# VHH binders against Bile salt hydrolase/transferase (cbh), part 7

Target 1, 323 residues: Bile salt hydrolase/transferase (cbh), of Lactiplantibacillus plantarum (q06115)
Amino acid sequence: CTAITYQSYNNYFGRNFDYEISYNEMVTITPRKYPLVFRKVENLDHHYAIIGITADVESYPLYYDAMNEKGLCIAGLNFAGYADYKKYDADKVNITPFELIPWLLGQFSSVREVKKNIQKLNLVNINFSEQLPLSPLHWLVADKQESIVIESVKEGLKIYDNPVGVLTNNPNFDYQLFNLNNYRALSNSTPQNSFSEKVDLDSYSRGMGGLGLPGDLSSMSRFVRAAFTKLNSLSMQTESGSVSQFFHILGSVEQQKGLCEVTDGKYEYTIYSSCCDMDKGVYYYRTYDNSQINSVSLNHEHLDTTELISYPLRSEAQYYAVN

## First folded at step 24 (VHH)

Design y4 (from x1 with K59R)
Fold by OpenDDE, fold request of step 25:
Structure y4 (fold): chain B 323 residues (1-323), chain A 119 residues (1-119)
Amino acid sequence: as target 1 above (323 residues)
Amino acid sequence: QVQLVESGGGVVQPGRSLRLSCAASGFTFDDWSMGWYRQAPGKQRELVAYISSSGSYRRYADSVKGRFTISRDNSKNTMYLQMNSLKPEDTAVYYCAREGEETDSFDYWGQGTQVTVSS
């Protein structure tokens, strides 16, 4: 999985969801009066409205990524081998990993507010059900101004400032960020010959400044590639231009079927790509087969209600026959 | 200019209730966490209650838990403090405050409203 922030016409947040199995994901709106039930903390009977992708497995909104009506966004990404959820601690705020998204988005409007209130956060190791165990995750949290990464590891809870607005998977974020230093020589322009003064080397092609940009599907490579792409991205100062560019950035780190085998005969692929407009409250998405950009707007629904609103993903390819 | 104006203070007997209000202006109210502080004579100012921008997340001082309720109406740019079962120890000037960028830091304060609990 890859999550990014992008500032252009508006402020955007989104992610590729890469996995080997689809759970019939839906765009789900959690209205303000939907009773959010938590295992160890008080329920939320009134909260910000939330929009995002959920698994269609339970009535509870199990979000993969989401945005609230204030523009605060969060995405959970696989963090296998690194995520360490803890035992209950009476002196801390105990939130299960599947509760983190609705807990944060229901209550807070900004990363600033999140930072102030997660110091005693304890990601407690409580499954949703026997049939649905916890996934090892870490999270990108972002608003219009900044982003942070939340990791629960063996050493404890880690909160990182994210200056590049990118998150992938393992290893830990600070290592990924440091790894970018190895690629400081990359450029969106044609580099000069710095190999040796003893040999003339020709600039024989466009795009040579990107030589060395990793192209594989590993988490570290996708992190570098996404960061390079988004930080050098240019887009028109329009909504359509910005959203288009956003999906192109995610496209650069998309996982194609057949390239990443996770078990015998099962391959990880990009099931969907999302883009949240933090300013407009619009959730955009594409699927692996449907390249048409779909949109769901928070503002087009009645938000002072108690029932979830869900839309199945439009996953069928859309063709326009010109003739 | 950021302004916070408290109201609802007064003199009451022990066991009685008061409801304080804080009217906010000069900023986007629902983007900010808010809180109530109090300062008794000769004592330090202390946090009484905290409320997130949505109003869903709330914290209380141990001394007021179960008796005080903080709330807000973002449509009215107003924060409230319902104080029940008041005690003489609750006597203080109560201040409305906006939480700043740092944790447990408040950057703007009201002028305060006097609450006196006496038999």
Scores: ipSAE 0.821, ipTM 0.913, lowest interface PAE 0.5, mean pLDDT 95
Fold by OpenDDE, last read:
Structure y4 (fold): chain B 323 residues (1-323), chain A 119 residues (1-119)
Amino acid sequence: as target 1 above (323 residues)
Amino acid sequence: QVQLVESGGGVVQPGRSLRLSCAASGFTFDDWSMGWYRQAPGKQRELVAYISSSGSYRRYADSVKGRFTISRDNSKNTMYLQMNSLKPEDTAVYYCAREGEETDSFDYWGQGTQVTVSS
């Protein structure tokens, strides 16, 4: 999985969801009066409205990524081999990983506010059910101004400022961020010959500044590629242009069926790609087979209600026959 | 200009209730966490209650838990402190505050309102 922020016409947040199995994901809106139940902390009977992708497995909104009506966004990404959830601690705020998104988005409006209130956060190791164990995750949290990464590891809870606005999977974020130093010579321009003064080397094509950009689907490579692509992408002057650009950026790190075998002939692939407009409260998405951009807007629904609003993903290919 | 104006203070007997209000202006109220502080004579200012921008997340000092309730009406740009079962030790100047960049740090304050609990 890859999550990014992007500043353009508006402020955007989104992610590729890469996995080998689909749970018939849906765009789900959690209205302001939907009762959010938590295992160890107080329930939320009134909260910010939330929109995002959920698994279609339970009545509880199990979000993969989401945005609230204030523009605060969160995405959970697999963090296998590194995530370490803890035992209950009475002196801390105990939130189970599947609760983190609705807990944060229901209550807080900004990363600033999140930072202030997660100092005593304890990601407690409580499964949703026997049938639904916890996934090892870490989270990208972002608003219009900044982003942070939340990781629960063996050493404890880690909260990182994210200066690049990118998150993938393992290893830990600090290591990923440091790894960018190895690629500091990359450029969106044609580089000068710095190989040696003793030999004249030709700039034989465009795009030579990107030579060395890793192209594989490993999390570290995708992190570098997403960061480079995002940070060098132009800001667009329209929303449609910005959303298009956003999906192209994510496209640079999408996973095609057949390239990443997980087990028993099953392959990890990009099931959906999302883009949240933090300013407008619109959730955009595409699926692997449906290249048409779909949109769901918070503002087009009645948000002072108690019932979840869900839309199945449009996953069937859409063709427009010109003739 | 950011302004916070407290009201509702006064003199009450022990066991009585009092409701404080804080009217906010000069900023987007529902983008900010807010809080109530109090300062008794000869004592340091202390946090009484904290409330997130949505109003859903609340924290209280141990000394007021179960007795005080912080709330906000974002449509009115107003924060409240319902104080029940008041005690003499609750006597203080109560301040409305906007939370700043750091945890439990506040960047703007009201002028305060006096609360006196005495028999």
Scores: ipSAE 0.824, ipTM 0.914, lowest interface PAE 0.5, mean pLDDT 95
Fold by OpenDDE, last read:
Structure y4 (fold): chain B 323 residues (1-323), chain A 119 residues (1-119)
Amino acid sequence: as target 1 above (323 residues)
Amino acid sequence: QVQLVESGGGVVQPGRSLRLSCAASGFTFDDWSMGWYRQAPGKQRELVAYISSSGSYRRYADSVKGRFTISRDNSKNTMYLQMNSLKPEDTAVYYCAREGEETDSFDYWGQGTQVTVSS
């Protein structure tokens, strides 16, 4: 998986969801008066409205990624072998990993506010149910101004400032951020010959500044590629242009069926790509087979209600016959 | 300019209740966490209650838990402190404050309102 922020006409947040199995994901709106139940902390009977992708497994909003009505966004990404959830600690705020998104988005409006209130956060190792064990995750949290990464590892809870606005999977964020130093010579322009003064080497093609940009689907490579692509992408002057650009950026690190075998002929692929407009409260998405951009807006629903609103993903290809 | 104006203070007997209000202006109220502080004569200022921007997340000093309730109405740019079962030790100047960038750091304060609990 890959999550990014992008500043353009508006402020955007989104992610690729890469996995080998689909759980019939839906766009789900959690209205302000939906009773959010938590295992070890106080329930939320009144909170910010939330929109995002959920698994279609329970009535509880199990978000993969989401945005609240204030524009605060969160995405959980697989962090296998690194995530370490802890035992209950009475001196801390115990939130299970599947609760983190609604807990944060229900209460807080900005990364600033999140940072101020997660100092005693404990990601407690409590499954949703026997049938639904926890996934090893770490999280990108972002608003219009900044982003952070939350990791629960063996050493404890780690909160990182994210200067690049990108998160993928393994290994830990600090290591991946450091790894970017190896690619500091990359450029969106044609580089001068710095190989040696003893040989004249030609600039025979456009895009030579990107030589060395890793193209494989490994987490570290996707991190570098997403960061480079995002940080060098132009800001667009329209909403539609910005959203389009955003999906192109994510497209640079999407996974095609057949390239990443996980087990028994199963392949990891980009099931959906999302883009949240933090300013307008609109959740955009595409699926693997449906390249049409779909949108769900918080503001088009009555948000002072108690019931979840869900929309199945439009996963069928859409063709427009011109003639 | 950020302004915070407290009201609702007064003199009451022990066991009585007061409701403080804080009117906020000069900033987007629902983007900020808020809090109540109090300072008794000869004592340090202490945090009484904290409330997140949504109003959903709240924290209290141990000394006021179960007696005080912090709330906010974002549509009115107003924060409240319901103080029940008041005690003489609750006597202080109560301040409305906006939380700054760090936890329990506040960057703007009201002028304060006097609460006196005495028999």
Scores: ipSAE 0.825, ipTM 0.914, lowest interface PAE 0.5, mean pLDDT 95
Fold by ESMFold2, look of step 24:
Structure y4 (fold): chain B 323 residues (1-323), chain A 119 residues (1-119)
Amino acid sequence: as target 1 above (323 residues)
Amino acid sequence: QVQLVESGGGVVQPGRSLRLSCAASGFTFDDWSMGWYRQAPGKQRELVAYISSSGSYRRYADSVKGRFTISRDNSKNTMYLQMNSLKPEDTAVYYCAREGEETDSFDYWGQGTQVTVSS
């Protein structure tokens, strides 16, 4: 999985969801009066409206990623072997990993507020059900100004400022940031000969400033490539141009069927890609088999209501017939 | 400029109640968390209660938990503190505050309203 932030015409947040199994995902809006029930903390019967992609489970909005009506965004990304959830601690705020997204997005408007209120957070090891055990995750949380990373590891809860606006999977985020130093010499420009004055080395192609940029699908490589692509991106200062560029950034690290085997004969691939406009409250997405960009807007619904609103993802291929 | 104006303070007997109000202007009230602080003579200013921008998450100092209730009405740009079962130890100037840009900071303050609990 890869999640990014991007500032262009507006402020944007989104992700590639890479996995081997689809759960018939839906775009789900949780309106302001839908009762959000929590295992170890007080329920919310009034809260900010939330939009994002959920698994097809009617009993609870199990968001993979989401945005609230204030433009606060969060995505959960796989962190297998590194995530370490803890037992209940009466001196802390005990939130299950599957509740973190609605707990944060229902109550807070900004990363500023999130930081103030997660210092005593405990990601408690309580499964959703016998059939749905906890996924090992870490999270990117972003607003229009900044982003942070939340990781619950063996040593406890870690909260990092994220100066590059990118998150992938393993290893720990601070290692991912350190690893970027190995790419300090790369650029979007034709490089000067810095090899040695003793030989005149020629430029034989445009794009040579990127030689050494990793191209494989490992999470460390995707982090580097997404960061380089995002931080050097240009787009027209329009909504359409910005959203188009956003999906190109995510496209640079998408996973194709057949390239990343997880078990015998099963492959990880990019099931969907998403782009939230934090300013307009619009959720854009595309799926593996349908390249059309689709949108769902919070402002097109009556949000002072009590029932989840869901739109199945448009996953069947669509072709525009020219003749 | 940001303005915070407290009201509702006074002199009361122990065991009685007061309701403080804070009228806010000059910023988008709905985007910011708020707090009530108090300062007794010769003591440091201390956080009494905190409320998130949505109004749904609230925190209290241990000394007031169960007796004080913070709330807000975002349609009126107003925050409240309901103070029940008042004790002489609650005597202080009470300040309305808006969160700052940094964690654990409040960067805008009202002038304060005096609460005195005495026999």
Scores: ipSAE 0.504, ipTM 0.812, lowest interface PAE 2.9, mean pLDDT 92

